VHH binders against Ribonuclease D (rnd). Designs and how they scored, part 1

Every score and structure here is a prediction.

Target 1, 374 residues: Ribonuclease D (rnd), of Desulfotalea psychrophila (q6ajf4)
Amino acid sequence: MKQENIISTTEDLKKIVNKALKLDAVGLDTEFVWERTYYPQLGLIQIALSDEECYAIDPLSIKDLSPLGELLADRNTIKILHDAPQDLIIMSQATGATPQNIFDTRLAAGFAGSISTISLLQLVSEQLETELDKSETRTNWLKRPLTEKQLSYSLNDVRYLRATRVILLSKIIGPKIKSWLQEELNLLNNPANYSTIADESRYKKVKGVNKLDRKSIGVAQEIATWREQKARELNRPRGHVIKDDILLEIAAIRPTRPEELANTAISTKAAERYGNDICQATARALNKKEVDLPHQQKRSQLSSQEKGALAQLKELITLKCDILGIDPALLGNSNELKKIIQTLYKGKTTHMRQSFGWRKEFLKDFYQIHRDTI
Below, numbering starts at 1 at the first letter of every chain, in headers, positions and changes, except where a header shows other numbers; antibody chains are not in Kabat numbers.
ipSAE, averaged over its two directions, is called F for ESMFold2-Fast, E for ESMFold2 and O for OpenDDE. V2 adds 0.75 times the mean of E and O to 0.25 times the DockQ between the complexes of E and O.
Where letters were taken out, [cut] stands.
The coordinates of atoms that the task and the answers printed are left out; those that the model quotes come from them. Centres of patches stay.

## First folded at step 1 (VHH)

Design a1 (framework vhh_7n9e_1)
Fold by ESMFold2-Fast, scan of step 1:
Structure a1 (fold): chain B 374 residues (1-374), chain A 124 residues (1-124)
Amino acid sequence: as target 1 above (374 residues)
Amino acid sequence: DVQLVESGGGLVQAGGSLRLSCAASGFTFSSYAMYWGRQAPGKGREWVSGISGSGGSTAYASSVKGRFTISRDNAKNTLYLQMNNLKPEDTALYYCAKDLEYSGSWYEDYFDYWGQGTQVTVSS
């Protein structure tokens, strides 16, 4: 019905940003749609100046979001988000600014005796004893006009972020752990977080590509590169051009003629539309010299000694995290921990986040023991 | 079977006016919000304006605010877009869209699914 606290002009956005820049911290969130287009479509940006003063910024109505970029890049006003990376990428793209001075309540929860995968709903329930409504999760955020319930729902995503930050910081034990959290948060300031990977590297993200032989990996690379270009041209998600499973099937058979695509689960419409492009991409891969084909990333099995070391590493992390009140997941996932062991035992280069900063400090005694045995 | 048929486009010089119409059928028109979107050659689709089912609330993209007016006639199942002070950058295919359940899986079920659009060309 009544749409209040919606910011629909650049002038009003400047007024809200000027107020925000005078504050020590503000809450931020985005609502977006990323199911029909190549890039996420920004539907709404929420900002909380206090629990009583919250606004919904309408990016569909505002030509110039640069004032928001000034806030996003400001080093004196903390921007509080829950699970910040995707929202920061979207806002960085929309404003042209590099985020600075970010506080991610998801990361902070992991340092404060909770889990680092906690949802905002659960975090606010646990820390503030406040129940947030999750009933509007399927809302199309590009839809206008917004209902009062949609507006209310969206503003609740930022309303409690300032209070949540204060409580989380109060639960972190000692200045050392607070410094580790700050180090982790400072990583969000890195411009590299907001750059895109090259089209030619997109095939690496296709699950199962390394099960193919080298020639088929080459075909997958060429098709994935073409698929990115076609998806951008059509403004469609890459999966709407060709799904990953279909891409792998095509790469495995290496089609030289469009009619050979009938041997895959590709739709008749897609085969008619893209068959010639797919065969041209296949031909480009097949014309490459063997030395120029992508190298298969083999999965290494751990030796019995390496498995023993991995078990010791996991035990150390579990025990030390229990004492410090930190979520073990912050130290690394299972694949990262395996990489640590392989790096130590096979004398490989230590290009991993656990080889520097607070994680290196956390693991220093484990590293010392194994440096003496390599 | 939902159908939306756009009309009223054409060629105009900068500063001119056009009124677009969208004739709706196959659903209870007054129960749904309606939208105008546009797509220029070589560009992505852009939301232009929206109106609630009752007509009591309207919203506009900043690029057209103050120049365009959305309205509806629920008795005639017709949506309108009055476009004043047209600019060359308003050149686009204009689409009428019904408020759809967002399934998020099919691009063809978005703005251009319900109608073929009406072409607006503004000369410099």
Scores: ipSAE 0.000, ipTM 0.089, lowest interface PAE 22.7, mean pLDDT 81

Design a10 (framework vhh_7n9e_1)
Fold by ESMFold2-Fast, scan of step 1:
Structure a10 (fold): chain B 374 residues (1-374), chain A 125 residues (1-125)
Amino acid sequence: as target 1 above (374 residues)
Amino acid sequence: DVQLVESGGGLVQAGGSLRLSCAASGFTFSSYSMYWGRQAPGKGREWVSGISSGGDYIAYASSVKGRFTISRDNAKNTLYLQMNNLKPEDTALYYCAAEFYDSRGYTYEDAFDYWGQGTQVTVSS
């Protein structure tokens, strides 16, 4: 019979987790709201023990999610997710546990003759000929009680994950490709891949920051650091404090007095509330010694010879991936491939994911042509 | 020594039925997901069906869904494929495969692929 229930107590959660720990694999997913807060607000955690036994765990009603953390960290029960990283971060934060033994069907699809950017809806349609309803994507998952339609919709995100994993694994033929998938999935067990980046490093994520001079990059670093701290304090998205484009305008001007903010597109409310903080952040940057300022990372252009080598690399990847049945995107994006060429031609050692593991093995013949090991 | 031995193939008329068996030895059968594949002459291997280690999850290729049923008996180390309403297009060498996924980390031995010799199924029009 079909078992679709909401789990709203720690005791019931423990019962479901104990059942899950006796199984070879379970499906997991989360529903969250991330519109007006610094951290995502967890609304639901879905679990599939079988295609007929699925549960929605209610984190709003359960104070202690540590039993779920025991499942998440368990090395004997596989947790199957589609596009796992964000869900794993949210569940790790909610439970305090480090994820172990994860199977990401999005990654597996890329090794199984599909694309590594495929949605769950498309993957289930292609592999199981089952149509999933996405009508509830704009639901407020924090509102209670949940409707029967919302509950049924949310459970469909996990119901078919176990079946999908079986199909994907059956389409990956040969121990080498399976080992490459396993290596990629093992990265999901590493807490470093999910660690919050240091506040002082947040400026590196601001598009366009490298176009500023070094003093202005220093100001951008201090303002980005302050912005992270203020956003967390207020529990608001960082863009609601100061948008990236406004941050860059401020950094370029290097304001020492709040009145100077009138030369930027900063809102009146933000200027009134944050002007003194912004000027203090600017002063911290301007008081730094030159050696303590961030290094400007300039976008390098490829020579005609390097462009030829990049085209050769892309062709090799396309041809080899076609033979092996894997998605070329798994080898790296355009910027990563460009960096491989620059590293080979400049003869410098650079830390790249393509310099080790299965990607290095995939690219070994290309590297040997240049007599370089990156 | 790892061995997978398929049996139950043969010549059958269109619309008929066959039951294939795969006897496994030399490894812990209950720990492996199992698959049926097939290969027609001059073509690559085609996936037919898969079943999880515990038997909880089962999947079929669209070409056989509703006509074929995969099952396993972990106590007997045996995988089965019940084939009903056979079509001439089902003519192929049918083989079973055992594929292990182990998230403990990778060595070559941890990512085993075990392949059977196959059993011939011929469906006359």
Scores: ipSAE 0.000, ipTM 0.241, lowest interface PAE 14.9, mean pLDDT 82

Design a11 (framework vhh_7n9e_1)
Fold by ESMFold2-Fast, scan of step 1:
Structure a11 (fold): chain B 374 residues (1-374), chain A 124 residues (1-124)
Amino acid sequence: as target 1 above (374 residues)
Amino acid sequence: DVQLVESGGGLVQAGGSLRLSCAASGFTFSDHYMYWGRQAPGKGREWVSGISGSGEYTAYASSVKGRFTISRDNAKNTLYLQMNNLKPEDTALYYCARVETYYSGGTYVEFDYWGQGTQVTVSS
């Protein structure tokens, strides 16, 4: 462990932040553990002022992280991260600040001829021919003192971010595509990204919930709401209360008595602890009137003509993305593309991210053709 | 030995038109984003308009949008700026540029190759 590389006081943090605010861009990263608690536990924050000047900020030793919040919210200094959303959420929570002026190298890679799911290790290897050490990926970041390997590993996660950003920008074709990337990066400035999801909306994140009938979706909503509150109360991961697949099984059978939970894969101990709560949540859902139940987002089947249009859309995206060096995944996932086709053919006024901004511009000719053939 | 040579400047009356040309040599022209910038006396350099290597994508400063058109001929290694409805405020030295980036010795550096420029003077 090098003492000169670790910041363990608010005063020293202020000094580093003051230096950072005089620079055009800095690299940022976090290390955390998320195994036994409802919220991730922040272990380390790394900052790179240059490839030679990097620091590890110790949040376990620093009582007040508000100076970091000033940097995070600063509109003049770019904060460069790889796969920014999770790091930004945890830093926003720790500092109380709303992130501004963010550059996500993972998003940028998708606009620069790579894939938008590329890892930092692979990106740095491909762009800078530098092999980063992967050995500390699953270490305990809450344990002190940090080993020399842990410190070296953590600082390398930010050391090359400034160089990576400039290389990625150099590979993007022209100012129009750069403006599309900037539009995507500006979305990270939205305060809504850093507010908590309402407990009553958490069921929407359970994969497979939309395959249930409306009454069972109502049950899933009530159980997911209860599970969120119980997990937070106990300070445990939501899956340690009950897993998503078990939640779906319970919602499907709609148990009115705890004994009925034996028809699911719920553990004996969980059934004993939570059976009454689960049945009460089920009863709340079943007492709702039809109009008050969540709307089912069912996947409708496409007609033969709509399937043809979807194939044309996918082909157009693939060809145009190949020419522009853009990852097709940035235009939308398969379900989103299907929704575009259904909107065009049914004349719906559905607002989707592909109906405005750079995605609308990208798809302009496709929209024009299909409006003429309705 | 990258070279950029601008031409086509001159004196014109307000409301007039000029077409600037930039002859490029010493690099693969079609692989590079290029732009036109300008510098008025006593002022800093201002970006005016940019164009992708293929020519498919263009962008303009708000002060010139609708009046200026950037284009390129990759077969002739030449960049153009068509300037219409010129205003006295457009008076400046106009230059073309190629953006370059490199990483060396642990430091990342971005710089532009600039031409010598061609003077545009718009009288009222």
Scores: ipSAE 0.000, ipTM 0.097, lowest interface PAE 21.8, mean pLDDT 82

Design a12 (framework vhh_7n9e_1)
Fold by ESMFold2-Fast, scan of step 1:
Structure a12 (fold): chain B 374 residues (1-374), chain A 124 residues (1-124)
Amino acid sequence: as target 1 above (374 residues)
Amino acid sequence: DVQLVESGGGLVQAGGSLRLSCAASGFTFSTYDMYWGRQAPGKGREWVSGISSDSGYTAYASSVKGRFTISRDNAKNTLYLQMNNLKPEDTALYYCAAGSPEELFDYLTSYDYWGQGTQVTVSS
């Protein structure tokens, strides 16, 4: 029974993809392990052609996943996922394809009167009155052979996605809100979502880096770049080489000798293993000209008037979302809303997602009210 | 060593009142914007109310505006939520949270610290 729905050859994968390309929509999901490696280790890819026809694709047995890439990039067959971004990145990396024509049920739930943080199990329970087994959520997906329970669990993640999409779309009333959802889904087609960030830019993702002075930000950039290269070399998570908080401590003291690392919370073993590399990275930063150092992106404090405007913006979003049946979180996180206020009051030209498309339309009355305020 | 401890929850009849307290320690309470959030069974977390470090600004979710009042006592390192005219749909685990002092007054996703919560159950 467990073998009848497992695809273990490229030839069989091509047959399933050929069937999928003739359908209007299919469900997709992945199972992966990402605890001890730099790159996630793909364990399974699940596909639902219908409620009755579901398959588990075995990437450990299949040497060529390019047929899956053809399906991912196909503009005529909708691929339905729940919380799509990470699964799409993993499948894009495995196939080399840029995903197209994606339907994310998590995003759709936020437009359909639910919350955009809802789990698939909760969503299927609420919308289809079907209870899914959650008992296999913490399993080693790289181990073979798969148990019957593992296979059944994995296929249930995709089995109901087509039905869930139909119900969510039926709960979105009017073409305007449906067009807003489609605009959000179209963003998943952007190739930029699936390209790697340059190593030299990774320091920007370290929370708190902008609290450092420019020379220490330069040190953080060099250490973050080295850390990415070392993590890939070892095939280990970047945090297992050195954690972000330790990286910031090191950048603040700018060590020129390995002994100086004792002034940070770095472990004795890590200091012994990486001390020379860290000091060399620090030296590279200290030898840069001021004009070549990263610019400090310190946030300006908001005035009392700007804080009042932000409170009004948040209240407007909450009230309007209640009326339209849309999750307020879809309009932006708190830092994004703060940036809107700074842009309006300080005249900064920033490319923020709330300055165009459906979010601009949603916020048009707020923008008009504040255009005349100095 | 940061600790936020909520209290004052319990079972109450619809139309009743409760006052929640949040005792803060391990950080400079007076410099932090403070928030109340809640999570109902089977639902995601939702923001309820916020108050700025100086009490100059308060904000409320539309579902509780006019019924709930947020306040703080910086001398006692304590945050309060006065809940009036409670409804069955107010049933949830209520937790307090501290926003980053480097961030603007902000709800939901910018919490530096948060508590374990106090259960509020409103019977119909």
Scores: ipSAE 0.000, ipTM 0.113, lowest interface PAE 21.6, mean pLDDT 82

Design a13 (framework vhh_7n9e_1)
Fold by ESMFold2-Fast, scan of step 1:
Structure a13 (fold): chain B 374 residues (1-374), chain A 121 residues (1-121)
Amino acid sequence: as target 1 above (374 residues)
Amino acid sequence: DVQLVESGGGLVQAGGSLRLSCAASGFTFSSYAMYWGRQAPGKGREWVSGISWSGGSTAYASSVKGRFTISRDNAKNTLYLQMNNLKPEDTALYYCATSPLYSRGWAVDYWGQGTQVTVSS
């Protein structure tokens, strides 16, 4: 790949986008650096118009990426990516565009007789019998100039996406399964649909938080909420504000004065900078009524009858997926399947992705059987 | 706490113009892309325009392209939407929104309370 394949001006970007908008589909990918910031730093955007015509767009040189946004939001040109969500969020932030008409080859592989966790390199190897070079795994994509090998490596991430899509679609069984794939792909049109977690819920992701008593869990919740806000404000990883293990130590001692932080492994610099904020967060938790404190997650094992129903659900999924050529992982992980059983047997109103859309259709016979036994 | 406060809506005749504003607080405004969305009564939300963190890139839904202009003032933490040649179909509650990027597997969209735009024939 020569330097002539790099797009470094808005004018040249407009030319490539105008060409892309006349095509039915293009391949897209991004390279970014995410080591020292809260937000990823965009280093490169790759586009494939064909397996012979690929370009690397340089966002460090181009201030106006609006033409890329026009392509991203276009409803007539399909944008093909492998494992699309993170790339779409980054490109949406850089362009202001809401992605439209997206095809994710990772999802499509799961509907086409492969696994939904397959890497792009493995997928291209299996479907096109083409081996991609893996040698450029440690690259600072913000550094310039890029070597010819780095540029060539980056373009291989998009070169075969158009061909891969055609092959995957040919392996999907019938119009019903294709409609289920399209339902999943339509979720990619809005980044907000991927996952949501409020700052106030972030503490649930801190390993070991459930070993604390309820007041300390309340403190952990307030500190985790503050930490997310501070990390975003500073544009630093949350661990650079305070690490999870230190957050747990602080929550356990419930400091009311900054001097009490000396009883934890928090650095002197962090204690000086954040001591007052941490103590204020602790005070907010301690001022809560008992009823408003987070509950410790009680882990109850499934009954023998519930375990039997779960085994039957897993067996049904395995057999039906084998017939239809669908990866069982697309129906849900083990914890999600346990939640389905708990919802059916205990009459809970918990919302699940398996209670609507194509997954509900897939599981409808199982739900009908258990409605009669509730 | 993230706070988004929209203003500038009102009643206008078809062919008219309005300028919407969104005052942002509780986050580092200049680090986030900003969006305008709208919702007609009894219908789902739809995106109409967006602008990158720096203001260097903008995007528009096909239904508003050429008629609406999005802009921002990072010094004032304010987002704008200039709406020209308004049509009855543009009648909706208009929302200011932001979508921060998070590395650890989550993203959240924050929406304001909205400002009503009513376009008469």
Scores: ipSAE 0.013, ipTM 0.543, lowest interface PAE 8.0, mean pLDDT 84

Design a14 (framework vhh_7n9e_1)
Fold by ESMFold2-Fast, scan of step 1:
Structure a14 (fold): chain B 374 residues (1-374), chain A 123 residues (1-123)
Amino acid sequence: as target 1 above (374 residues)
Amino acid sequence: DVQLVESGGGLVQAGGSLRLSCAASGFTFSLYEMYWGRQAPGKGREWVSGISGSGYSTAYASSVKGRFTISRDNAKNTLYLQMNNLKPEDTALYYCAAPSLEDYFWSSEMDVWGQGTQVTVSS
């Protein structure tokens, strides 16, 4: 049936889920708004049972989304998404379920001769020669009633996912590369992907925090922890409390009195509102014993010989990826490749994902050549 | 709550062997890569060995390669390190470790550590 429907009751959701559970694969997507709140606000969930049978699930009208959770956790029905992680986190939070048996077409594209950063629109255009409408790419998904145009565009995000998966799998070279893709997809089954990161660990996500000395990293950890709690309390994005660049400036000066915040780019309003909280967080860090302070992750420079080895590694990855039809980005970013070289030449002890599984197999020839280098 | 409890350390003569165990609880053990690290007095933590969730892939630091063997029993939620031909330089507190369980998909760094078990190798 070439029918596009909105599902607004738990009973109708159960009916659609029961149909989905009898299928080998379904397409899934979400629409959400994440501009003014701590957590994203779920506006719509789209499901494609076929290219002719697609539904939009209305989470604003359905209080109990647990039937969708049953589908998400099902090991027999593949859930196909494009760029799955954020959508899976949102759906896991809304349903209470841990996703299982996921197929991410963005990851699959990287194994199928395309790039692992490709948009769904470009992927469908390239693989199915079907041009999706680019209008309605930014709209208020929380507003009701939805327009017919909004509904039609939202359903196009799932309509072609089943066909896209079939084509991508046909372009992957051999069962070995397909097993490498499956290894990556299996990571999406991990419950840790769907839990909230601990407040005291959030400082690790602040770009530039490792450039601070250990005492200032301690201050950054306490302020980042406080910021998460305050942002959650206010139901506002963390940046609306204190932006990352301001947090780093504060951590560097380690303010003991609110008036010292004038030495940072913090706004007058924020300094007045949060100055005492910031100084209390700073004091908590300064009262810690040195052994309890966060570890500073210092980056070392590569020698001339090590830079040569890194260039050889990058060349090997580029050449081998070209032959196998794999996006080099899937092997690791530049910092990860640098860690491989430092591990081989300097005995650096940092664990790396390239030491395990399919990446280790891909890189085995490089490792064999450099086995006796250190 | 994630708990990692190491055992099996002790005093051995150079050339001897020890087998370390790590009992894991509070998470689905078979879904996570596991690691052994060590720390000698006055030194930072050093990665020793790692094993994939399935147990099919293993990795070792150059200093222990060929002497140590990492393994796991997913039915018993237990990680092992078989240490052979021990050297005085292997003297350290040995830690069982797991990656960040709260950010696993986005991070491969060791984040969760047990309390450690002492290994002392005399000459």
Scores: ipSAE 0.000, ipTM 0.238, lowest interface PAE 16.6, mean pLDDT 83

Design a15 (framework vhh_7n9e_1)
Fold by ESMFold2-Fast, scan of step 1:
Structure a15 (fold): chain B 374 residues (1-374), chain A 121 residues (1-121)
Amino acid sequence: as target 1 above (374 residues)
Amino acid sequence: DVQLVESGGGLVQAGGSLRLSCAASGFTFSRYAMYWGRQAPGKGREWVSGIYSGSGSTAYASSVKGRFTISRDNAKNTLYLQMNNLKPEDTALYYCARGSFTYLSGPYDYWGQGTQVTVSS
């Protein structure tokens, strides 16, 4: 018999966690809303102890989620998720725990002859021949009480994860490919994945920042740092403070007076509210010594020879992945592959995920051939 | 600017006691939930304890419950962690943190640099 229940107290959460810690593997998922706050607002956490015993944990009713953290960090019980990174970050933030012993069915699908971007719905249909329904109506996961349909829908996201893992592992033939998958899964154990990026580094995520001169990149860094602090203080998305495109416009003009903000597309209300803070951030950047300014990382065009090497790399990946039954996307996107070529031909030393571990092993022959062609 | 400065760490023998302090400034301390966390070398961050602003309600990690006591002095803008019956496994960098959410276990929006606690066997 199927057991479905909502858990609304810390005591009941501890009971379910104690059961989970005695099992080899459990399924996990989250439902959240991330439209009006700095941190995602956790609406629901789903757990499957088996395909017949599933629970929905109510984080709106439970103020201490640390028992879930004990499960999340446990090295003996596997936590199975589909497309794990965002859910793990949210659960890590809510529990204070660093995730351990994770199995991501999205990654595993890519090693098992499917695509590494597959949805859970499609994966379950493909592997278990079971069709999961999906609601046509958008659900506000923060609204209570939850309907029976909403609860049932949420539990389907975890119910089949254990079975899916078993099937995917059966389709990965050979110890080498299984070890590559395990290496990728082990990366999810790294505490660095769950540390907040330093405020001073947030400017690097602003698309187009490297098109600015160094002084303007310095201004962008100071404004992005201030924006993170202000967004957390107000509990609002960073874009609701200042959007990235407006931040770049401001950094380009380097305003020393609030009135100069009229030369950007910033709203009148935002300019009135934040003008002094923005000008102070600009002044901090302009008072820095040249050596303390961020270095500009301009993208260079590939030479004819480098374009040829990139085509060879893409061909190698396509052919070898076809033979091994692995999704080429696991080796890297187009920008990452271009970076490999630039590193090999221009003698730049950079940390790339393709320079170590299983990806380095996959690409070793390509690296050997091109290392000799300086 | 928000500042959190921990003090009171040091070397202590197993079974001993230590009291950590965290001096907070740059915000209205009495309005925020406060936390203690720790990180041992080679391990991820571990939540230790939390205390709410209004009711003063507290929560503790299972590993420290009954041995550690979190408290606060809102008049002094100071958070405390009284650690009794210390074990070698308690050796870690201890840091205080401010919470922006309602959970006693996180998330944290500001963290101190930490104070080192080393428990000898």
Scores: ipSAE 0.012, ipTM 0.562, lowest interface PAE 8.4, mean pLDDT 86

